# Ledger of designs, part 29: VH-VL binders against Glutathione S-transferase TCHQD (TCHQD)

Target 1, 266 residues: Glutathione S-transferase TCHQD (TCHQD), of Arabidopsis thaliana (Mouse-ear cress) (o80662)
Amino acid sequence: MQLYHHPYSIDSQRVRLALEEKGIDYTSYHVNPITGKHMDPSFFRMNPNAKLPVFRNGSHIILDTIEIIEYLERIAEVSSGIEDATFNREVVEWMRKIREWESKLFTLAHIPDNRRLYVSKFLRMVVIARMAESPDLASAYHRKLREAYDTEDKLKDPGALRRSKDHLLRLLDEVETKLEGTTYLAGNEFSMADVMLIPVLARLSLLDLEEEYISSRKNLAEYWALVRRRPSYKKVIGRYFNGWRKYATLVKTWMFVRVRSLLRKY
Short names: E, the ipSAE of ESMFold2; O, the ipSAE of OpenDDE; V2, 0.75 times the mean of E and O plus 0.25 times the DockQ between their complexes.

## First folded at step 11 (VH-VL; framework fv_lutikizumab)

Design v4 (from u2 with heavy chain I58T L100E; at its last fold request DockQ between E and O 0.82; V2 from the best seeds 0.82)
Fold by ESMFold2, fold request of step 13:
Structure v4 (fold): chain C 266 residues (1-266), chain A 120 residues (1-120), chain B 107 residues (1-107)
Amino acid sequence: as target 1 above (266 residues)
Amino acid sequence: EVQLVESGGGVVQPGRSLRLSCSASGFTFSSYWMSWVRQAPGKGLEWVAYISSSGSYTYYPDSVKGRFTISRDNSKNTLFLQMDSLRPEDTGVYFCARDEGSYYDAFDIWGQGTPVTVSS
Amino acid sequence: DIQMTQSPSSLSASVGDRVTITCRASQDIDNYLTWYQQTPGKAPKLLIYDASYLQSGVPSRFSGSGSGTDYTFTISSLQPEDIATYYCQQYYDYPLTFGQGTKLQIT
């Protein structure tokens, strides 16, 4: 089994958390979106949306995060002969509810404009170059270019940003209420619902928004402390972002982007 | 001054119980996860239990699970360890320790410890 | 459980010497490791967290390094007040576990 991902991607983190919690071995391939490598023709032919993660088992390719997790449930069930009772209808309902929150717009709205625009311009140049190099993929590359401009337009729309924030607040309020009665999101046992939520909380921590969104909610704050003690979190997310590590990671990432820009690599 | 003070240790026979207390001062006790750590005579350190800031989450290693109960009273700034069915191997000095409480499961404040002897 | 093995179990050194203690984990713990100092008759004191970060108030002669399974604690110039037993502790997975300790003596 192969996973094409980036450690900083929310959906990549979700799939990796699922793999680690289930003890499933896989080969990890890093694809850094900031460098534009997710737009290389060979990857793009496999995944025309250029989205991460991409899960591959032989010729079988799965692109949707929830579908990947459902597939991993089936693999774990077959290998062990044990149906996991913690993967049920309530878990799937929570997974879909959490996925519905638009994390990309929220994240981009909290990044300094000069850094965001620098990367956005670089990626648009990559897309334009790839369209010229691979005419058979030109329409798919053009769609990615249009998506980039549409995203920039949404960032200028206060209504779109407000709706994303209001959605997150409602989601976290629902989570806060649920955690009054259970240890984890879908019961007293850790489940794939928690796997979907943890990267959202980690993103808020990365953006220095813990106080506003997490610490203000008593049950959520204690839950966040509890789930960070799991080895899956420590390996998948904490490696890069736990405590002071997040600042070292951000410095390294900006230095990497600066070096590639000076060398004018696409 | 941030301070943790243990009490309740003593000499008991195997199979008996003890209840340890730890009084906290100089910090907001209800904001921190807490642990008990023990040290047998002439030996190293062994983690014994943790409790979350509200008391909702507890965890124990197999060596004490089912025999020890960690609890807290945030209104009195006090941490407890109820030790039942004591065994000779439970002999040692018991420290209460404050979990750093942010992103590290490290103990930044320790009490002086209270001795527990289980013999005879 | 993750086993933590310290080496050496004891050592003697002179004031001014460079002292090195190692700690090996039974699996990769990805720098989720602390170092403690315990002077005789006292509670442990946190020196280093996350493998290499000094706790506030800890002298700069103390340092930590390492990765994966192998970690090193160093005193660059030994002082008389450094007589203690030193422990590593992992916090990658529960139960939290400590090394067996390294007793440091000054000649």
Scores: ipSAE 0.745, ipTM 0.891, lowest interface PAE 1.3, mean pLDDT 88
Fold by OpenDDE, fold request of step 13:
Structure v4 (fold): chain C 266 residues (1-266), chain A 120 residues (1-120), chain B 107 residues (1-107)
Amino acid sequence: as target 1 above (266 residues)
Amino acid sequence: EVQLVESGGGVVQPGRSLRLSCSASGFTFSSYWMSWVRQAPGKGLEWVAYISSSGSYTYYPDSVKGRFTISRDNSKNTLFLQMDSLRPEDTGVYFCARDEGSYYDAFDIWGQGTPVTVSS
Amino acid sequence: DIQMTQSPSSLSASVGDRVTITCRASQDIDNYLTWYQQTPGKAPKLLIYDASYLQSGVPSRFSGSGSGTDYTFTISSLQPEDIATYYCQQYYDYPLTFGQGTKLQIT
């Protein structure tokens, strides 16, 4: 089993958390979307949407995060001899609910404009370069380019930003309410619902929004502390985002982008 | 000054119970996860229990599970360890420790310890 | 449970000497490791966290390094006040576990 992912990708984190929680071994491939590696022709041919993660088991390729998690659940069940290939209703409901919030716009809105625009421009240049190198993929690359412009337009729309924030707030409030009665989202046991939520909280922490969005909610704050103590979290997210570590990774990526831009090597 | 002060230690016979207390001062007690760590005479350190900030979550190693209960009263800035069915191997100095806020289960503040002796 | 094997169990050195203690975990603990100092009759003191980061207020002569399963604690220049037992501790998984300790003496 192979996973193409990046530590900063929320959906990648979800899948990796699931893999770790289930004790499933996999080969890890880093594809950095900030540096444009997901636009490389070889990867792009496999995944024209250029979204992470990509999960591959032999000839079977899964691109959807929830589908990947469901697939992993089935693998784990088969290995354990327990045939229950379905999540309980509550788990599924939470997974879907959490998935409805798209983090991209929110994240980008909290990145300084100079850095955000720099990376955006860089990625557009990468796409253009790839189009020139692989004319057969030109149509798909054009689509990605259009999406990039659309994203920029949304970032200029205060209404869109507010809607994204409000959606997150509602989600976190619902989580807070739920955690009043249960240890975890879908009950007193850790589930894939938690796997979906944890990367959202991690993103908030990464953006230095932990005090505003997490600590301000009593149950959520304690929940956040609890789940961060899990080995899966430590392995998947903590090693990259805890304390000063998040800056090291970001600086490295930033320097790489700057150097390539300066050299016009896309 | 940030401080933890343990109390309640003593000499007890096997099978008896003992309740330890840890008084916290100098910091917002209710914001921190807390642990008990013990040290047998002339031996190393052994983690005994943790409790979440609100007290909602607790965890124990197998060595004390079912016998020890960690609890807290945030209104009194006090951590407790109820020890039941004590055994000779439970003998040692018991420390309360604060989890560092940024690094879970790294203990940045310790009490002086309270001695517990279980003997016939 | 994750086993922490500390070496050596005891060590004697002179003032000014470089002292090295090692800790090996039974599995990869991804730098979730602390080093403590315990002087006789006192509680342990946190020196190093996340394998290599110095706790605030701790002298710079103390350092930690390592990755995966193997970690090292170093005192660059041993001082008289450094007489203590040193412990490594993993906080990667529960139960939390400590090394058996290294008793450091000055000759």
Scores: ipSAE 0.897, ipTM 0.945, lowest interface PAE 0.5, mean pLDDT 94
ESMFold2, look of step 11: ipSAE 0.741; ipTM 0.894
ESMFold2 (binder alone), look of step 11: mean pLDDT 92; pTM 0.934
OpenDDE, look of step 11: ipSAE 0.883; ipTM 0.939
ESMFold2, look of step 12: ipSAE 0.727; ipTM 0.891
ESMFold2 (binder alone), look of step 12: mean pLDDT 92; pTM 0.941
OpenDDE, look of step 12: ipSAE 0.884; ipTM 0.939
ESMFold2, fold request of step 13: ipSAE 0.392, 0.656; ipTM 0.755, 0.860
ESMFold2 (binder alone), fold request of step 13: mean pLDDT 92, 92, 92; pTM 0.932, 0.939, 0.938
OpenDDE, fold request of step 13: ipSAE 0.895, 0.895; ipTM 0.944, 0.944

Design v5 (from u2 with heavy chain I58T L100T, light chain N31D; at its last look DockQ between E and O 0.74; V2 from the best seeds 0.00; counts 0 for: pae E 3.2 > 2)
Fold by ESMFold2, look of step 11:
Structure v5 (fold): chain C 266 residues (1-266), chain A 120 residues (1-120), chain B 107 residues (1-107)
Amino acid sequence: as target 1 above (266 residues)
Amino acid sequence: EVQLVESGGGVVQPGRSLRLSCSASGFTFSSYWMSWVRQAPGKGLEWVAYISSSGSYTYYPDSVKGRFTISRDNSKNTLFLQMDSLRPEDTGVYFCARDTGSYYDAFDIWGQGTPVTVSS
Amino acid sequence: DIQMTQSPSSLSASVGDRVTITCRASQDIDDYLTWYQQTPGKAPKLLIYDASYLQSGVPSRFSGSGSGTDYTFTISSLQPEDIATYYCQQYYDYPLTFGQGTKLQIT
């Protein structure tokens, strides 16, 4: 089994947490979307929407995060012979509710405009170069350009930004209320609902928003401390977000983009 | 200035109980997870339990699970360890320790310990 | 449970010597490792966390390195006040576990 992902991608983190919690071995391939590596023709042929993560088991390729997790659930159930009681109706309802929050718009709204625009220009130049190199993929690359313009339009819409924030606040309030009665989101045992939520909290931490969104909620704050003690969190997220580790990754990424832009080697 | 002070240790017979206390000062006690760690005579360190900042979450290794209960009173800045069904192998010095769990799972502040001896 | 094995169990060295203590975990702990110093009759003191980061106020002669299952603690130039027992501790998974300790003596 193979996973194409990036340590900072929310959906990549979700799939990796699921893999680690279920004890499923996999081969990890890092693909950094800020450097445009997800737009390379070889990767794009496998994944024409350029989404991360990409899960592969033999010739079977799965692109949707919840579908990947459901597939992993079935593998674990078949291998163990035990129905996973923590993957039930309430778990699925939480997973879908958490996915509905649009994290990309929220994230981009918290990036300084000069950096965001620089990266946006870089990625558009990458797409243009790839279209020239691989005309057989041109329609898929054109779709990615359209998506980029749609995202820019949403960033200019203050109503869209406010709705994304309000949605997150309502989600976290629901989580806060639920955690009053249970250790984890869907009960007293860790489940795939927690797998979906934890990367949202990690994104808030990456953006230096813990105090505003997490610490203000007593139950959520303690939950956040609890889940970070799990080995799955430490391996998937903690390794990349704690201390100097996040700095090293961010500097490496920015240097790559700057060098490639200066050399015009997209 | 930051201090942890244990008390309540002593000599007891097997099967009896003890309640240890740890008084905290010089920091916001209610913001920190806390642990107990013990050290048998002439031997190494063994982690015994943790408790979350609110007291809602506790964890115990199998060696003490079901016999020991960690608790806290945040209004009095006090950590407790209730030790029931004591055995000779529970003999040692018991330290309370401040857990830095939100950044690192390390114990950055320790008390000086309280001795517990379980013998006939 | 993750077992932590230290070596050597004891050692003697002269003032000014470079001292190295190793700690092996029974599984990969991804740098989630702490080093403590315990002077005789006293509580442990945190020296190094996350395998290699020096706690505030700890002398720079102390350092840590390693990865995966194998970790190393080093005193670059041994001082008389460094006589103590040294412990590693993993915090990758619960229960938290300590190494057996290394007694350091000065010749």
Scores: ipSAE 0.488, ipTM 0.790, lowest interface PAE 3.2, mean pLDDT 87
Fold by OpenDDE, look of step 11:
Order: sequence, then C-alpha cells, then structure tokens
Structure v5 (fold): chain C 266 residues (1-266), chain A 120 residues (1-120), chain B 107 residues (1-107)
Amino acid sequence: as target 1 above (266 residues)
Amino acid sequence: EVQLVESGGGVVQPGRSLRLSCSASGFTFSSYWMSWVRQAPGKGLEWVAYISSSGSYTYYPDSVKGRFTISRDNSKNTLFLQMDSLRPEDTGVYFCARDTGSYYDAFDIWGQGTPVTVSS
Amino acid sequence: DIQMTQSPSSLSASVGDRVTITCRASQDIDDYLTWYQQTPGKAPKLLIYDASYLQSGVPSRFSGSGSGTDYTFTISSLQPEDIATYYCQQYYDYPLTFGQGTKLQIT
C-alpha cells in the first residue's frame, strides 16, 4: 500500500491518522503542494485534480478521503477476523458533516497577504511551466490555473469568507454540544469521526486560532487535549506542527519557495 | 504563587487502602491535566496516573491499574489518589504534578511529596 | 512500553566543567522528551522540554539536544548548586516513562 500525501494536507492527515490508528503499514510518499510537486507530470497524470491524498493498493487507486478510510476499515476488520465491516451510522454521518467544511479558503484568508500572494504567484508559474513541458496535459493544467484564479476571487469576497467562518462555527458548536455527553465525537470510543475532526482542530492551532475557536469551548478544549496525546496524532501531525515545530516546518518550506522563485526554477 | 501540596501519606499494611490529596493554589486548577508520580526510596521516578481537566479521562500504568484511582474536585482545587490493595512495592514518596498543557505530559509544577510506606 | 536508558548512572565533575548526560529511548520518541533536576529531599524541577527547549527561569548553562532515540543533556559550566539527580522522561507514548537517573556530584 502506498500513500501520496503531505503533512500540511488536512485530508492527508485524516488518512494517515486512520492508518496509524488501525496499525496498517504503508509506504509514504511526500508530495508538497506548496512547492508545486503535485503538479509534476508523472503525478499529475495519475491524479489530474492534483489533490492529496492518493491511496494505492496494487492496481486499486482511491482519491476520496472517506472512501480511503472506509477501505482501511475493511482491511482492518478482515485482518482481525471481524466480518462486520460496516461503519456505525453515526460515525458516517459525522464524517460527512465534517467533510462539508472546506478548509482551503479559510486557511488562505488567515495567511498574511504578502506570503499568500507570493506562494500563489509561484504556483501559477509552476503550472505554466508544466503546461509548456507537457502539452498533452495542457487542458488539465489550464483548469488548475483557472481554479487558482477563482480562489483568489473568493478571497476578495467578504461574503464567501463569512460563510466559511460561519460554517466552521456551526460545526464546532455542534461538536461542543455532542461532547457534553460523550468522550469522543461518535460515542465513548475513538472512531473515524474523530479522525476527520482532528485535522480541522490542528489547522486552527497551526493558524494560531486555537484560543478563539477551541479554548473558548469547554468540551472541545478538553477533547483537543485528549486527542493530541494519542501516538497517532503525535506521529502524523504533532511532529510537524506541535509548539515550536510548526515554525521550523513552515520556514523551511517558505525558504524553499523563495529560492526557487528567485532562481526562476519552476 | 503556584503551589501543589500533597497530604495523606502514612504507614499501612499490605492489602490496606490509603487516600492521598493534593491541594492546588495560584492557578486555575480546572484548566490543567494533573498527574501522580512516585519515587521509591533511593530509586527513580515512576508515573502513576493522570486525569483530564474535568476528570472525564484517566489513565494508569499496568503496575497500578485496577488498584489506584485518580480523581479530582475542581470546586476545591484538590487532586486525589485512592490507593487500594497496597503492596510493599508501592512504598515511596508520591508527588502530584501539573501538566504544562501546551506541552502535554511535561510536568512544570510539582508538590513536595507525601511519603507512603507499605509494610507488614 | 518505551524504555529510557540514561548514561552514566553517576558522575563526578569539578566546578566549571562541562557535563554531559545521555538518554536513549527504546524507540523513536520524536523529541517528546523532558529533563528534570532533583536535589536531595526536593521535588523534581523541569529544566528542558521537547528535547532542547529551556523552561522559563532555567539558567542558560543547561541545554538539551538529540533526535530519534538518542538525546543529550549538557551543563556547559558546572556550578555547586547543580548537585542533583537528573532524569529524562518521554511523553511520546503511554505509559509515561523516566530514565533511571544520573546522580551528579562535585569533586
């Protein structure tokens, strides 16, 4: 089994958390979307939408995060001798609900403009370069370029930003209410619902919004403290973003992008 | 001043029970995870238990699991350790410690400790 | 369980000396490591967290380094007040575990 992912990718984190929680071994491939590696022709041919993660088991390739997690659940159950591989209905419902919030716009809106615009420009240049190198993929690359511009337009739309924020607030309030009665999201046991939520909270922490969005909610704050203590979290997310670690990771990536941009090496 | 003060230690026979208390002051007790750590005479440190801020979650090593119970009363700023079925190997100084929160199970504040002796 | 092994178990050095203590984990603990100082009859004191970061108020002569399974605690210039037993502790996985300790004395 192979996983193409990146530590910054929320969906990648979800899949990795699932893998670790289930004790499933896999080969890890880092594809950095900030540096434009996901736009490389070899990867792009396999995954024209250029979204992470990509999960591969032999000839079977899965791109959808929830489908990947469901697949992993089945693997784990088979290996354990448990025949009933059906997710709890509540778990599935939460997984879908959490997925409805798109983190991209929200994340970008909380990045300083100078850095955001710099990376955006860099990535556009990468796409243009790839279009020139692979004419057969030009149409698909052009679509990605259009998406980039659409994203920029949305960032200029106060209404769009507000809707994203309000969606998150409603989600977290619902989670807060749920956690009043249960240790975890879908009950007193850790489940794949938690696997979906944890990266969202981690993103908020990464953006220095933990106090505003997490600590302000009593149950969620304790939940966040609890799940961060899991080895799966430490391995998948903590090693990159806990405390001082986020600075090291972000600085390294930033410097890499700057150097390439200065050298016009796209 | 941030302070933890343990009490309740003493001499007991094997198989008996003892309840330790830890009084917290100088900080918002209810916001912190808390732990117990013990030290046998002339030996190193051993983690015994931790409890979440609200008390909803507890964890124990195998050495004390099923015998020890950690709890807390946030209204009284007090941490407890109920020790049942005590054994001679449970002898030592018991410390209450505060988790740093941001750094998980790093312990930034410790009490002075309370001695527990289990002997026939 | 993750086992923490400190070396040496005991050490004697002179004032002003550089002192080094090592801690090895039985598995990769990804810098989830603390160092504590315990003077006789007192509670442990947190010195270093996340392998290399000094706790607030701790003198700069103390430092930590390392990665993976191998970590090092260093006192750049040993002072009389540094006589104590030092412990490493991992918080990567449960149960939380400590090294056996290093007793530091001054000659």
Scores: ipSAE 0.869, ipTM 0.932, lowest interface PAE 0.6, mean pLDDT 94
ESMFold2 (binder alone), look of step 11: mean pLDDT 92; pTM 0.936

## First folded at step 12 (VH-VL; framework fv_lutikizumab)

Design w1 (from v4 with heavy chain S35N; at its last fold request DockQ between E and O 0.75; V2 from the best seeds 0.81)
Fold by ESMFold2, fold request of step 13:
Structure w1 (fold): chain C 266 residues (1-266), chain A 120 residues (1-120), chain B 107 residues (1-107)
Amino acid sequence: as target 1 above (266 residues)
Amino acid sequence: EVQLVESGGGVVQPGRSLRLSCSASGFTFSSYWMNWVRQAPGKGLEWVAYISSSGSYTYYPDSVKGRFTISRDNSKNTLFLQMDSLRPEDTGVYFCARDEGSYYDAFDIWGQGTPVTVSS
Amino acid sequence: DIQMTQSPSSLSASVGDRVTITCRASQDIDNYLTWYQQTPGKAPKLLIYDASYLQSGVPSRFSGSGSGTDYTFTISSLQPEDIATYYCQQYYDYPLTFGQGTKLQIT
């Protein structure tokens, strides 16, 4: 099994957490969206929406995060011969509820405008160059370029941003209430519901929003500390973003973007 | 000024019980995860248990699971370790240790320890 | 359980010497590693966390480095007050485990 992903993507983190928690061996292929590598023609032909993650088992390709996790549940069941009682209707309902939150718009709204626009301009130039290189994919590249401009338009809409924030607040309040009675989100055992939630909390920490959204909720704050003790978190997310590591990672990432921009300017 | 003081150690026979206490001062006790760590005479360190800041989460290694119970009383700034069915290999100095329960499972404040001897 | 092996088990050095202690994990622990100092008859003291970050108030002569399974603790210029036993601890997975210790003495 093969996973094309980037460690900073929420959905990539969800699939990697699921793989790690289930003990499933996989080959990790990093596709760095900041360099525009996810727009390279070879990857784009396999995945014309240029979305991460891309899960591959032989000729079988799955792009949707929940579908990937459901597939992993079936693989684990067939391999063991035992149905996983922790993957049930309540878990699936939580997974869908958590996925409904618009994480991309929320994330981009919390990045300083000059940095966001700098990266956005770079990526648009990459798309244009790729269109010239691979005319047979031109319509798909045009769609990605249009999506980039549409995202910029949504960032100018204060109503869209407010709705994303309000949705997150309602979600976290519901989680806070649930955790009063259970160790984990869908019961006293770790499940795929937690796998869907953990990257949301990690994103809030990455954006320096932990105090506002997590620490203000006593049950959620303690839950966040609990789940960070798991090896799956430490390998998938903590490697890049645990504590002080996030600042080193962000510095390296910004330096990488600046160096690439400088070298291309000559 | 930040202090942890253990008490309740002693000499007991195998199969008996002992309850350790750890009094905290100089910090907001209820904000921190707490741990017990032990050290056999002349030997290294062994982690024994943690408890979350509210007391809702506890965890133990297999060597003590089912025999030891960690607990806390945040109103009294006190951490406890109930040690049942004691064995000679449980002999050592028992430290309480503070961690933030956040990004580093590292122990930044330790008590001076209380000795426990389990022998016939 | 993740096993932590320190070397050497003991060493002697003179004041001013550069001292190096190593710690090897039985698996990749991704820099989830802490170093402690324990003077005889006392509790351990946190020196370094996350393999390389100095705890507040720890002298700059102490440093840590490493990755994967192999980690190194260094005292750049040994001082008389540094006589102690030094322990590494991993916190990648529970149970938390410590190395067996390295006893440092002054010649």
Scores: ipSAE 0.767, ipTM 0.902, lowest interface PAE 1.1, mean pLDDT 88
Fold by OpenDDE, fold request of step 13:
Structure w1 (fold): chain C 266 residues (1-266), chain A 120 residues (1-120), chain B 107 residues (1-107)
Amino acid sequence: as target 1 above (266 residues)
Amino acid sequence: EVQLVESGGGVVQPGRSLRLSCSASGFTFSSYWMNWVRQAPGKGLEWVAYISSSGSYTYYPDSVKGRFTISRDNSKNTLFLQMDSLRPEDTGVYFCARDEGSYYDAFDIWGQGTPVTVSS
Amino acid sequence: DIQMTQSPSSLSASVGDRVTITCRASQDIDNYLTWYQQTPGKAPKLLIYDASYLQSGVPSRFSGSGSGTDYTFTISSLQPEDIATYYCQQYYDYPLTFGQGTKLQIT
């Protein structure tokens, strides 16, 4: 089994958390979306939407995060001979609910404009370069360019930004309410619902919004502390984003983008 | 000054119970996860239990699970360890320890410990 | 459970000496490792966290390094006040576990 992912990708984190929680071995491939690696022709042919993660088991390729997690659950069940009690109706409902919030716009809105625009321009240049190198994929690359411009337009729309924020707030409030009665999101056992939520919280922490969005909610704050103690979190997210580590990772990526831009090596 | 002070230690017979207390001062007690760690005479350190900030989450190693209960009263800035069915191997100094705020399960503040002796 | 093995169990060195203690985990703990100092009759003191980061207020003569399963604690120049037992502790997984300790004495 192969996973194409990146530590910065929320959906990648979800899938990796699931893999770790289930004890499923896999081969890890880093595809950095910030540096434009996901636009490489070989990867892009496999995944024209250029969204992470990509899960591959032999000839079977799954692109949807929830579908990947469901697939992993089935693998775990077959291996153990026992049905996972945590994968129930409530778990599925939470997974879908959490997925409804798209983090991209929210994340970009909290990145300084100079850096955000720099990366955006860089990625557009990468796409243009790839388009020139692979004419057979030109149409698909053009779609990605359009999406990039659309994203920029949304970032200029206060209404769109507010809607994204409000959606997150409602989600977190609902989580807060739920955690009043249960240890974890879908009950007293850790489940894939938690796997979906944890990367959202991690993103908030990465953006230095932990105090505003997490700590302000009593149950959520304690929950956040609890789930970060899990080996899966430490391995998948903590090693990249805890404390000083997040800066090291971000700086490396930024420097890489900057150097390539300066050299016009796209 | 940030301080933890353990109390309640003593000599008890096997099978008996003992309740330890840890008084916290100098920091917002209710904001921190707390732990008990013990040290047998002349031996190393052994983690005994953690409790979350509000007390909602607790965890124990197998060595004390089912016998020990960690709890807290945030209104009194006090951590507790109820020890039931005590065994000779439970003998040692018991420390309360605070989780570092940024690094979970790294203990940045410790008490001086309270001695517990379980003997016939 | 993750087992932590320290070496040596005891060490004697002179003032000014470089002292090295090692800790090996039974599995990869991804730098989730602390070093504590415990002087006789006192509580342990946190010196190093995340394998290599010095706790605030701790002298710079103390350092930590390592990765994966193997970690090293170093005192660059041993001082008289450094007489203590040193412990490594993993916080990668529960239960939290400590090394058996290294008793450091000065000759």
Scores: ipSAE 0.903, ipTM 0.949, lowest interface PAE 0.5, mean pLDDT 94
ESMFold2, look of step 12: ipSAE 0.752; ipTM 0.898
ESMFold2 (binder alone), look of step 12: mean pLDDT 92; pTM 0.934
OpenDDE, look of step 12: ipSAE 0.891; ipTM 0.943
ESMFold2, fold request of step 13: ipSAE 0.749, 0.736; ipTM 0.896, 0.891
ESMFold2 (binder alone), fold request of step 13: mean pLDDT 92, 92, 92; pTM 0.936, 0.938, 0.937
OpenDDE, fold request of step 13: ipSAE 0.900, 0.902; ipTM 0.948, 0.948

